# Ledger of designs, part 5: VH-VL binders against GTP-dependent dephospho-CoA kinase

Target 1, 172 residues: GTP-dependent dephospho-CoA kinase, of Pyrobaculum arsenaticum (a4wlj5)
Amino acid sequence: MTCYKLSRRRDLFAFPYPLTVWRDPPRSVEVVRDFVESYDIRHIYTVGDVVTRNFLEYGLAPTSVAVDEKTRRGIKVEGLGLYKRVIRVNNPPGYITEEAWAAVEEAVEGGVLIKVDGEEDMLSLAFIKLAPPRSVVAYGHYLGALVAIPVDWYRDSILRLFNYLEQCQQKA
Below, E stands for the ipSAE of ESMFold2; O stands for the ipSAE of OpenDDE; V2 stands for 0.75 times the mean of E and O plus 0.25 times the DockQ between their complexes.

## First folded at step 1 (VH-VL)

Design P10 (framework fv_pritumumab; at its last look DockQ between E and O 0.05; V2 from the best seeds 0.00; counts 0 for: pae E 16.1 > 2, placed apart)
Fold by ESMFold2, look of step 2:
Structure P10 (fold): chain C 172 residues (1-172), chain A 120 residues (1-120), chain B 107 residues (1-107)
Amino acid sequence: as target 1 above (172 residues)
Amino acid sequence: EVQLLESGGDLVQPGGSLRLSCAASGFTFSDYYMSWVRQAPGKGLEWVSAISYSGGSTNYADSVKGRFTISRDNSQNTLYLQMNSLRVEDTAVYICARGLWFGELYFDYWGQGTLVTVSS
Amino acid sequence: DIQMTQSPSSLSASVGDRVTITCRASQDISNYLAWFQQKPGKAPKSLIYDASNLETKVPTQFSGSGSGTDFTLTISSLQPEDFATYYCQQYDNLPLTFGGGTKVEIK
């Protein structure tokens, strides 16, 4: 996959795509659990420390996760020992690097913890691109909501956001 | 009643091209992933290609990548398979199959198929 | 790719017999397995999805079981209309793959 970086129309990347849950945990996680059960979702991917912590803490373990553990000091994600494969990547803010693409490609198969040096939020797009059918990609909205994207319904629409990214060259 | 009706199968020389169509009726076509599956004479089933609701995401079996192109026209409820650089091994009945709503690729409805023969 | 190994490739049976067909996946596919019936010159017909759920209007002599890598289709009492070829299919990951088929013939 090609390295990309955020370029224009940052407002579209901040749009609260369906599903957006404006409730505190544990209720936010329960809404996603109800959705997962109702629509026979088979895979859950979480991006971000807070989202991942809440899903693990409230018993909805993701298939694979991406965290940086450096985004907010004092946030501790328990339960990461569930993931047998740990991949570390460098991913500067606003980028999806070739390294990050490769990690996500492995992570969609399951059982992977991606540890990001940099920022992990753009990996949500990589997960949405690469996730198999019957997947949900969940991440935090900057206004505090939980966003859970069912890829079967919204992948094609959300991938139009790549029109607003620039390709880059990844240095070794 | 869900119906899938394939057409466009024919005899073609190796290296030739052919375009298959599948006319869909009895359901909201634009809500479903669609696939082509093929069955060589006297053989089992082999998945060929799948396409998302809008056509924005496509997937292919390795045996046909780079030679076949799946597409759809949601306004005409029609699925297509453009087959280029045909080989004798591509000889099969090509069957249109409907995935479940939300892009699940389990096939609940199948067409009767259209025969493609690749021979000199 | 996930290989689906289906056995037996054929069998002969009489009306009223119990028939068991197996399907093994090369990796864990949870319960993402379907069974199909195909009669000569006809389109495949869906029987079972998610390993054990019968499709609408499928007769109750059909049942499915299994999870992970080992799956079974059972016909509890074979009827005249059940002589056909049966296929399993995984839909856990792309590419979608089918078993080689099991032809159930009249003894």
Scores: ipSAE 0.000, ipTM 0.448, lowest interface PAE 16.1, mean pLDDT 84
Fold by OpenDDE, look of step 2:
Structure P10 (fold): chain C 172 residues (1-172), chain A 120 residues (1-120), chain B 107 residues (1-107)
Amino acid sequence: as target 1 above (172 residues)
Amino acid sequence: EVQLLESGGDLVQPGGSLRLSCAASGFTFSDYYMSWVRQAPGKGLEWVSAISYSGGSTNYADSVKGRFTISRDNSQNTLYLQMNSLRVEDTAVYICARGLWFGELYFDYWGQGTLVTVSS
Amino acid sequence: DIQMTQSPSSLSASVGDRVTITCRASQDISNYLAWFQQKPGKAPKSLIYDASNLETKVPTQFSGSGSGTDFTLTISSLQPEDFATYYCQQYDNLPLTFGGGTKVEIK
């Protein structure tokens, strides 16, 4: 068995990782609800169709949402009529387009449904960057967990991820 | 009633430039992707370029990449196509078409088109 | 690029005839195919497309079928106004591509 020495980046092991819930709804939503109440969170933003659907279904309506609902391509989310302001944007996978940034900027104010052409995953970073204090950004992890990020505690750390993103021109 | 009206078509020499316009009315312009499609005389349809809701995303056919630029002014309900370095093979009727939401680029409304002729 | 092969390139028919036009994609495009009608000297007209979220109705004599790579446009009973050129178009992936067209002429 290979020997490993922790000599660098000890901070990675000391980092308090955000809330990750490995339960299916409704329990996953309940856990987030408890968190919201315990820490007096005022704003919830969901990124992703499934997460948004689950939150709405189990009575934790997000302040604003980003989904990639497409005609005949995606899972339709019920209850989206709650959001009176609808913004449609293009956002290819792995990108945050100018349109997406503008949409999130408006969405953090609340009451916004962002309909994304492409993939909405990266918009989680945009929400984390722009969300007001006392906010939680929630999205689905590819391994099946629900991730809920309290922005006040994790914003600075997560924003460092932008150092790994390349500024780009708008692409198809 | 949805209306699309193209303008700007003209006769130009190879290497020349031309700017086309498409005036839209009868719908919320900013809610739709817009495209240019062209048709050479006696030929079929060829997609040229598309632009997203606010213009943040643009797409081009390989045949026009680097030479053509699609843009839009949502405050004026107008779609544009700047054509540079024009070639003889660019000769066609250029038609603006309204796309749909969520980037599904099939079209439900078409303009009448404007003729661009590139000839020496 | 996705190539769209349309057949036949032309056909002659009479009023009342059943007409079938086929379109084949070079790869699986699911159901992301639209049909257009174009008359000489006129702009194309959208004929069949995803109208589930639109208030557009397709004329009753026109119907589309197919999924994957093979698609069919059927005119159940050809009307005088149906003599035109028809095009298929895929919107599964960029660049958008059209079939070569099918001219429906009067016999």
Scores: ipSAE 0.012, ipTM 0.574, lowest interface PAE 9.8, mean pLDDT 87
Fold by ESMFold2-Fast, scan of step 1:
Structure P10 (fold): chain C 172 residues (1-172), chain A 120 residues (1-120), chain B 107 residues (1-107)
Amino acid sequence: as target 1 above (172 residues)
Amino acid sequence: EVQLLESGGDLVQPGGSLRLSCAASGFTFSDYYMSWVRQAPGKGLEWVSAISYSGGSTNYADSVKGRFTISRDNSQNTLYLQMNSLRVEDTAVYICARGLWFGELYFDYWGQGTLVTVSS
Amino acid sequence: DIQMTQSPSSLSASVGDRVTITCRASQDISNYLAWFQQKPGKAPKSLIYDASNLETKVPTQFSGSGSGTDFTLTISSLQPEDFATYYCQQYDNLPLTFGGGTKVEIK
């Protein structure tokens, strides 16, 4: 995929969505678990260190995860076997680089841990674009809440945000 | 500067008990998995036990399961290992290690260790 | 349990030599492998994580490679401070297991 850069309407990515959860774990994870069970969600993707740690600690194991390469945070050891493939990517703040897109293409299949050197937040958009049906993408809101996006309900609305991303060029 | 300082090692008789401590400093202790690893004299490294950042999850090597209990006090930045029913084969230097990265229990920082000798 | 086999168990080398140490896992561990250095009477020091990533402040003479079941630690030009025992460790699954160690001794 083409490299993208957020340079026009950054405020659009800060909108709270209906499943913005203003609760600390384990309650925030319980809310997402109830949604997953009620709507027969089959794939969960987490973007961000805290959300990934909380999902694994409280028993809602993601299908694949994307996290900051330099984060040093504990998660349940039972979750280790889920991520047989580790992919490292460089991704500056506000970008979705070509290598980040490629990593998400692999990660939607499951069993992948993406380690991001830079900022992983924008990869939530890549997951929303590429996730199969019956998926939830969860990430941290800038104000400290958990955001959980049911892909089937919000994919088209969120993909319209790509109209505000500019193409960037990566040199080898 | 990350520091892990173990204490509590002693000479103890078979069947005895001992409690080890590891004092952590230089980082946010409550953000990390922690482990105990041991090394018998002249031998290699053997993982003993691990504990999650909150203390809600613990794991043990089969050789110590039911005899050893790992715990932590995040308010005191201290990791513990309670050792009961000690055996001669438990003789080792016990080393505190900081675990990392999404349940990855490779260890980026290690303590110096504390010697436990089990002998009659 | 995942068995980790290191070879050789020991080797003798001179300053400036290229040293290669191998670690084999009994099953596929992807890249969930770390390398450690330990000097007599000292704490182990982390060198490499995720098979090939250098820890902070580790000299560039150290490199790691491999994926799946076969892994290699290379010291491209041995320095006086590199005489030590080296261990691999898998962190794919519990119990955590270490290789038997490779002692790098002065000739």
Scores: ipSAE 0.060, ipTM 0.651, lowest interface PAE 5.7, mean pLDDT 84
ESMFold2 (binder alone), look of step 2: mean pLDDT 91; pTM 0.915

Design P11 (framework fv_pritumumab; at its last look DockQ between E and O 0.11; V2 from the best seeds 0.00; counts 0 for: pae E 9.9 > 2, grease 21 > 18.9, SAP .505 > .496, placed apart)
Fold by ESMFold2-Fast, scan of step 1:
Structure P11 (fold): chain C 172 residues (1-172), chain A 118 residues (1-118), chain B 107 residues (1-107)
Amino acid sequence: as target 1 above (172 residues)
Amino acid sequence: EVQLLESGGDLVQPGGSLRLSCAASGFTFSYYAMSWVRQAPGKGLEWVSAIYSSGGYTNYADSVKGRFTISRDNSQNTLYLQMNSLRVEDTAVYICARWGGYYAMDYWGQGTLVTVSS
Amino acid sequence: DIQMTQSPSSLSASVGDRVTITCRASQGISSWLAWFQQKPGKAPKSLIYAASSLQSKVPTQFSGSGSGTDFTLTISSLQPEDFATYYCQQYYSYPYTFGGGTKVEIK
C-alpha cells in the first residue's frame, strides 16, 4: 500500500479533459451513456455525491462509487443497500491515504460504496490508476461540469500527475 | 430479509382507476430506486415505471405515459402506482421490484392482479 | 427504445444437460444486462447482474457471458429445479426492456 499527497501543481487536477461535459442532467449523463455504448465500456466508477446521484437517478448504474460520508448537499445516495459492500475511509483534502487506496483496490472489482470522511476528489486518480480496461471514471469539475475519463485512452497521460504527488507519512 | 408486498389489485371497468401499493421491509427503503413491472396472463415481463430514491425523478413506459403515476412515501416505506384511464390491455399481474444500482433489479415482490374488463 | 431479442422461445432438455440461452440487444449496452428466472405462478428471481456476476446465493451452474449486443446465459448441468422461464433485461437506458423469455421444459 502507498500513501500520496498533493504538494505541487494542484491546478493540474482541475484541468478540463476532452470528455468534460458542460451540460446539466439528463444530457450530461446521456453523453457518457453514448460514449459507453460506442466504445464498449464495461465499468463506470463515480467519485463525488452529485455525479453519483446523477448517474443513479438517470439510470446509468456505476460499478462502484465514492461519496462523502456526511452528504454535503443533502444527497442521499450512500447506503449499504445501494452497494452490498461499504468501506469507510478517512481521507483529508489533497491526500490519497493508504486506507483510501486499499478501498479503491476493492472497489474496482465492483459493488462497493466508499464512504469518505474528508475529501473524495483525489480518489478519482486512484480509480484511474487501478481500473481494469474498458472503464470510465467520472467526477465533478469545480465549475459544475461532468468530467468522464476513459481509462484506456487517458490512463498514461493522467498518471503523469503522480509526478506531482509526494509520498506521505502514515501512522502504522 | 428483503420483502416487498403488493396490494390493491382488483377487477375494474375500462376507463376506471386503481391505486396499487407495495410495502417494503428488511432494508433502508429511502436508499433505493423502485420499479413496477407487469406480466399479462401467459405473457412475458414488461417494465412499467421507475422512481428514484428521493422521488425526484420518474420514468414510464410509452404504453402508460400520461395515464399512470408512480410515487413513494419514504416515511411509510411504501411505493405506489396510480393507474388512470385503464384499458383491457393493462390486465396483468403488477410486481414491485427494487433497483439495486449495479446489482440491477435484485428483489421482486409476489405481484397483485389487475383485471380490466367490462 | 432498446429491443431485446431472446432465443430460443422454448427448449426441451433433460436433467444434467448443458443449456444455453441467448439474448441480443438492438444497440450496444456494454455490460448492463441482467438475467431472471421465473417459475410458474411465482415472481421472478434475479440470477445475474452486470452480464456475468452471480447474485448472492445463486447456484454456480448458472453463468452469464457477453458484452455489447450479444449475451448468453448458460446452465452447465440442468437440475430439476431449473425448469423455468428465463428472461434477460437491459438496464443501460430507460425504458428498461426485457427479452421475450425462454421456457426450459422437461424433454
Scores: ipSAE 0.277, ipTM 0.746, lowest interface PAE 4.2, mean pLDDT 84
Fold by ESMFold2, look of step 2:
Structure P11 (fold): chain C 172 residues (1-172), chain A 118 residues (1-118), chain B 107 residues (1-107)
Amino acid sequence: as target 1 above (172 residues)
Amino acid sequence: EVQLLESGGDLVQPGGSLRLSCAASGFTFSYYAMSWVRQAPGKGLEWVSAIYSSGGYTNYADSVKGRFTISRDNSQNTLYLQMNSLRVEDTAVYICARWGGYYAMDYWGQGTLVTVSS
Amino acid sequence: DIQMTQSPSSLSASVGDRVTITCRASQGISSWLAWFQQKPGKAPKSLIYAASSLQSKVPTQFSGSGSGTDFTLTISSLQPEDFATYYCQQYYSYPYTFGGGTKVEIK
């Protein structure tokens, strides 16, 4: 696993994926909670400040989270203290850098807060690829919906989107 | 200063009913799923029931399913266990626990004793 | 239901000894395994979550390892306060079953 760059077909990466919830919190979080109940989901990963805040605020604590903190309310998001391991990565818009990829590899084991300098939204694809069985990856759609991806049923369909990424060379 | 304080344990005849309460303080109760765990005298721990933070999902051990009902009142920061059709084997200390998600059961109450006999 | 088989059921040890307790799940549970300590007349105390991660304020003589079906709690050098009963619990799927416990007694 290496650096990836979005090179074409950006519309595919904007498509709302299965379990798209067009409701304001707390109703959006309740839909995910009901899904977790129905399928005994054991891992929840959130990508994005607003999604993460809503899950924590309404009592559905993620296993690990990724945020960029550009939209964080006040001095802190309540509940981030649950994550004892904090990893900071640089991740330009439209990329999944090698350091971001490595951070997600650690984060899928749980208890990790990834702080992204740049844009975090592409990390959802890394989480979908790397998450263990019985996982849901949740992120915000740019039109305001909550998207939740149960990886056991949708991983292969969503991973076809990697066909529209280019690998890049990452040097330090 | 997380505190969980159980109450309502008593001596009850077989076939009787009892309602346990767990008062929560020192944290935002509505953020956390909660569980009941029991321990018969001289025995190990047995998971009994769980309820999600909203109260929208509940689950039970097979040994109590259909007889026990877990519930919560988030406005009063209180967890409940309604126990019906009690049996001698339900005799135990019943312990309230906070569910920390990835961090498992991270805080436990003192427990309240339920004795089913006579 | 997932059975959790814990061994030994009891052991005797001296202060300073290395103690190893095992827990086996009847099916794979990834790393969704916790360890608890309980002293007589007291509530259980959380030690380990996610198979190997120490809870807050837990002393470093405690460590956990394992994944899948086989898990180990190790106390590297027993302290006087470590004589207690230890339980494992899987939290992979409901019901979240406990092991039978291991009583660690002073020799």
Scores: ipSAE 0.009, ipTM 0.531, lowest interface PAE 9.9, mean pLDDT 81
Fold by OpenDDE, look of step 2:
Order: C-alpha cells, then structure tokens, then sequence
Structure P11 (fold): chain C 172 residues (1-172), chain A 118 residues (1-118), chain B 107 residues (1-107)
C-alpha cells in the first residue's frame, strides 16, 4: 500500500461535515427529525421542490420554503398552499439576486413560500446566512442525498464561501 | 370563505360500519392536507387521522388503525372517513380540519355525531 | 408517541384577570405547538400556532410562549368572550396529540 501524508489543508479533515443522508424518504426525513429533536431545532427551511415535498409528505413541516416548481421527476409539490405568504422572485441559476435576498430575509421569520423563477439552489446559502439560531437548512444534493445544515455549527464556515462569490447586478 | 361541512353521522351497532364525508369549499382543496379529529361527549379532542393532498400518504391514531380509512376525492372537494368494526368507545363528534402545515389545523368544521350503541 | 400534559384541567377567573395555561410535551417538539379555543357546542378555533411566533386572527390578549417541551398560553386580561375550553396540540410528528384541555370558567 502507498504511504500518504497529510501536509496541507488539514482543516478539511478536521472539519465536521453536516448531515448528509443517502437514504430515500421516509428515512431521510426521519433522520432530520431525530436531529431536530435531539438538538432542539426550532426552525426548518427547505430549498428545492423535492426536499420540500418530502418534508411535507412525511409530516415535518418546514417553517419556510423556496421552490422553483421544477422537478426532475415531473412531480409538483403539493401542499404549498399551506404557506399563506407567497413571494415570487427572479433568481437565475448560480445567482442570489437582490429580490431573492429580500425574500429570504422575510422567509426566515416563517410562513413564507418563495417561488423562484429560475433556480433556487443558491438560496440555501442565503438561508444559512440569515436563519436564526437553532435552525436547519435542508436541500437536495445533485447526487441524490439530502443535506441538512445546522446553522449554529456551520454558519461561519459556510459564510466563508461568500468570499468566493462575486458581487453582481440583479440581472444575469 | 373557508367552509368545512361534515355529514354521515348516525347511530350504529357495535361491529357496524359507517362512512363520513366532509365537504370543503372556499379554498383549493387539492392543495391541502386534511385531518379528522373526534370528541367524545364531555371529553377532550382526539386526533384520528390525516391525509395529504394527493392521498398518497395517510396517518392514523393507534386506536383506529386497521379499522378506519381516510380518503379524499379532490374532484369533488370531499374528505372521507370509512369506519369499520365500530366500537362503543368510537362514539364521538367527528370533525374535519384543514391542515395548514406551519399554521397547524387552521380551519375546523362543526362536526357530525357518531353514536355506537347496542 | 408524544404525550401532552396540560394544566390546570380547569380554573375559575374573573374578567380582567391574567390567566396562564401550561402544556408539557413528553419529548422535544421544537415550536410545533398549537393552541385552540372551543366553546360549548362549537367547533374548535385556532388561536396560536408555532408555539408563539404567530397568531391567528384573535384578540391581542392571547399570547403563546415556549419551545422544546414547555409551553404557555397567556390571557393578559380575560374578556367575557374568553370563557371557554382551551387545548394544546403538538403537530411535530404523527400521531398528533392534544392536551387534556383547560376549562376557563367564570368566578
């Protein structure tokens, strides 16, 4: 076997990784529920149609959600009418527009459905930045996993990602 | 205005069956989960069952599992509760409620009385 | 299953009084706790959801607080129309469960 030495970026190995669940519902939702229970999480925010649907379907109601009403499976999210406050925003893929920021600022207070024209992926970072203590931000990973970010543990680390983002105009 | 109207309550013998209906109006029925809650005479509220928008997911209280079936017809804006193998302890006013997610059960009907007696 | 313990089961109060009702969950339910008001022969009415963050279209004398396992409904100044039975309910996980109720009666 080849000998390896960790010489650089030791922080990558010391970093505690967030919840990444490679199970399908309902188990994925159960795992998040267990976490919520164990650590007295008070707020859950979901970004993405599938994750939002799954959470609603299995009885873990998100405080607020961001969706683009586009699913790879062609399944529409049901139950979105449960959120009485609806905000529509334009947010192209890879962006966090000013509209999106404003929507997330309101959404962290709860009871908000953000309907995204474009892609909602980057809104996960916005939620992580703005969410109150004891919050979890959940989204689907492109490989199929459910990612759940407890903001109290990961906010600072995640915020460092903003150093790699370029400020831009709202329109792409 | 959101309205929920229950019907189907009746007097039945133990072991009998009954189907309740809840007619919904004033909102997009197919977008909302629905629940049944019951209240025995002079007693508190007891959650019975819930069904989500498409009907693909249902939940039941242990006290009614295997005997009750919740269903819905979104084309008719109607919620149903099929009750089989009824027991005396099932006697109650059965109330349908809209599940509001973050907002909990935000609208309730007046209920329909089911009496199970020999 | 999550057990909801509500206290007191009943209380007598006068108009203008401060009334406090408590609800305890057997395990953590975050803020997924709702309060309902029910008058005799009437359907329950939603008062408060998400424990304390938001209220239904109810008078301002009602307020909710708490998270985790301990929750409180407070009526700051009891009004004549507030005499009723109040219930808490967790909607954190199925099966949903109610507290036993608190009857607020006129002294």
Amino acid sequence: as target 1 above (172 residues)
Amino acid sequence: EVQLLESGGDLVQPGGSLRLSCAASGFTFSYYAMSWVRQAPGKGLEWVSAIYSSGGYTNYADSVKGRFTISRDNSQNTLYLQMNSLRVEDTAVYICARWGGYYAMDYWGQGTLVTVSS
Amino acid sequence: DIQMTQSPSSLSASVGDRVTITCRASQGISSWLAWFQQKPGKAPKSLIYAASSLQSKVPTQFSGSGSGTDFTLTISSLQPEDFATYYCQQYYSYPYTFGGGTKVEIK
Scores: ipSAE 0.009, ipTM 0.576, lowest interface PAE 9.0, mean pLDDT 87
ESMFold2 (binder alone), look of step 2: mean pLDDT 93; pTM 0.934
ESMFold2-Fast, scan of step 4: ipSAE 0.005; ipTM 0.495

Design P12 (framework fv_pritumumab)
Fold by ESMFold2-Fast, scan of step 1:
Structure P12 (fold): chain C 172 residues (1-172), chain A 123 residues (1-123), chain B 107 residues (1-107)
Amino acid sequence: as target 1 above (172 residues)
Amino acid sequence: EVQLLESGGDLVQPGGSLRLSCAASGFTFSYYAMSWVRQAPGKGLEWVSAIYSSGGYTNYADSVKGRFTISRDNSQNTLYLQMNSLRVEDTAVYICARDSEDYDFWSGYYDYWGQGTLVTVSS
Amino acid sequence: DIQMTQSPSSLSASVGDRVTITCRASQGISSWLAWFQQKPGKAPKSLIYAASSLQSKVPTQFSGSGSGTDFTLTISSLQPEDFATYYCQQYYSYPYTFGGGTKVEIK
């Protein structure tokens, strides 16, 4: 596995991508459900506590989820018991560590809850890279929108962002 | 059998400091988030502080922020509460509580409680 | 902070009575509410979690109901050992907050 570190082009990870939904739950989840049903999506991955909670609450259970070990508000996420395999990873802000990559490789197969000690946002890029065909990766935008990425349509465009990531060396 | 045993409660002057301990046994301590809850004499329950299983995140009630520090030593199966700048209104029985689910860091429901240790702040 | 308002603050009852205690949250907390029993001089004992789920080894005379903002604890047939103070607690978000307690006294 190769460690990646976010470069100084942090702006590229902050702006919304195609299929940004500026609606509050349950309507934001309904928009994604309509897309999933219309385009025969088979796998859903969520990254982030709020997006995961909203998907579970409104009946669109993800295939696997990645959540922070802690949240800003300590908000409860119901339904995590659906994920029988729990993987804990350390992932500092702005990184995708080797253990985070390994966890995502397991999670794309389904039934996995990744608990992240650190920051989980960058794991959305790992899911986009590794997800099978007919997948959607959903995460929260910092301005409050839901971002849903159909992997088959946007993988190439999103993965060009790896050109702005630096390889890091981990010492342990 | 799950056991939580508090110690360290004492009579202390206003402005003083005190450290409480909670010795855990009968379960894998490092898997569970822990909290301190207090009860003033004749009053109800008040949540004081929480610490996640790894010790990587802590949270505090507004009334104790900046004065109290929660910590844990997973190798010794012990939870601590360092109390500084104590006030008369901090007088209470301090109770150690275990969060209910070992892999759910958001649980917040307590399934086991200790007996408590009395802290009296008086001049 | 989420305020938990518990009522009544006290009640008197006889063995065999049905007792109802209510708890209201200042905002929606889904089902993330627990009920605790505390006897004088003892640690709290967990009774109910997730609004309606009975903690292991707790007698079946205890039941909980409700969601969102309004919650109820019911003791279907009060036993001598049930005279105690009862507390609700939300665990939807930090800081976790408790109701003021309901003291169930012998009539």
Scores: ipSAE 0.006, ipTM 0.484, lowest interface PAE 10.8, mean pLDDT 82

Design P13 (framework fv_pritumumab)
Fold by ESMFold2-Fast, scan of step 1:
Structure P13 (fold): chain C 172 residues (1-172), chain A 121 residues (1-121), chain B 107 residues (1-107)
Amino acid sequence: as target 1 above (172 residues)
Amino acid sequence: EVQLLESGGDLVQPGGSLRLSCAASGFTFSYYAMSWVRQAPGKGLEWVSAIYSSGGYTNYADSVKGRFTISRDNSQNTLYLQMNSLRVEDTAVYICARSPYYYDSSGLDYWGQGTLVTVSS
Amino acid sequence: DIQMTQSPSSLSASVGDRVTITCRASQGISSWLAWFQQKPGKAPKSLIYAASSLQSKVPTQFSGSGSGTDFTLTISSLQPEDFATYYCQQYYSYPYTFGGGTKVEIK
């Protein structure tokens, strides 16, 4: 478990990935469901409030989810009661903190809701790193698309982006 | 309430054919993969076949491959199993079951009551 | 194919007894294991999913544990309606495979 921050190659995280869906729900969820069924995917992880809400609303419940802590007081996401284990983490923008990594290590086993105080987007990289075989990690692209990463085919390619992350200094 | 109701079981001679049906209600049928499971008299459970929610992919146990065909009609909420070249060893109660592809469901989470297929001379 | 080995094949027990049934997978299946109860002449009923999650309306005397290859179903205090055959089943990969079953009989 390490702390990372995004380096000057931020543009690489914005590149469109092979399964990028520019459709509104329910069609975006239907595309992912068809993929899950066609390739016998057993684990689905969502990162972000909107993608998590859409998956739950349209009948494709994720194995575990990571959402903004503010969802409790802001936009309501129905269906979070499915996740019996709730873990709160602090994760400032542009980082993956040690507590966030530990939460994802628990979440890949299933049944976990990670509530993030800060920015949850970078946790998608932790899920891609740690997810078991036959997993899909889905998150929202800042330009409004759904990105779904089948880890068996794209883990190594995506994780090359960790070469552009700098380890955080443990100073307080 | 989720319900699955099988029909079509009968007495047939070796080499014969039968088509089984499973009528689904109480859930969005088109969202779920479906399976057929069988149980020979006094024996354990054996998975036979599965079909994805769209009908676009099917899978079979080696014991039935090439002889059985699974299909579905999502507009009628019905699952089918076409059984050809039946053998005495295919004698069993055939049960349809709902199959999830993600965490929040129990494997084969809802089962029908079954329909008896007897293959004998 | 993933082979599921279930033990014992049968056991005799009395009401109030603690009963333990084990299931072993021939390869790692993470937590993608379910337990089913079947009474004579009836279809199986789902008890436990994801190795340890109790199905809705299933009594709390039933519990499941394990991950990877070794799994256990426990009935903490056997009731009259619990005399049945129990099956484990992996849903990690097709073809789905069941254990051979454990018959829980009255002593």
Scores: ipSAE 0.006, ipTM 0.481, lowest interface PAE 13.4, mean pLDDT 81

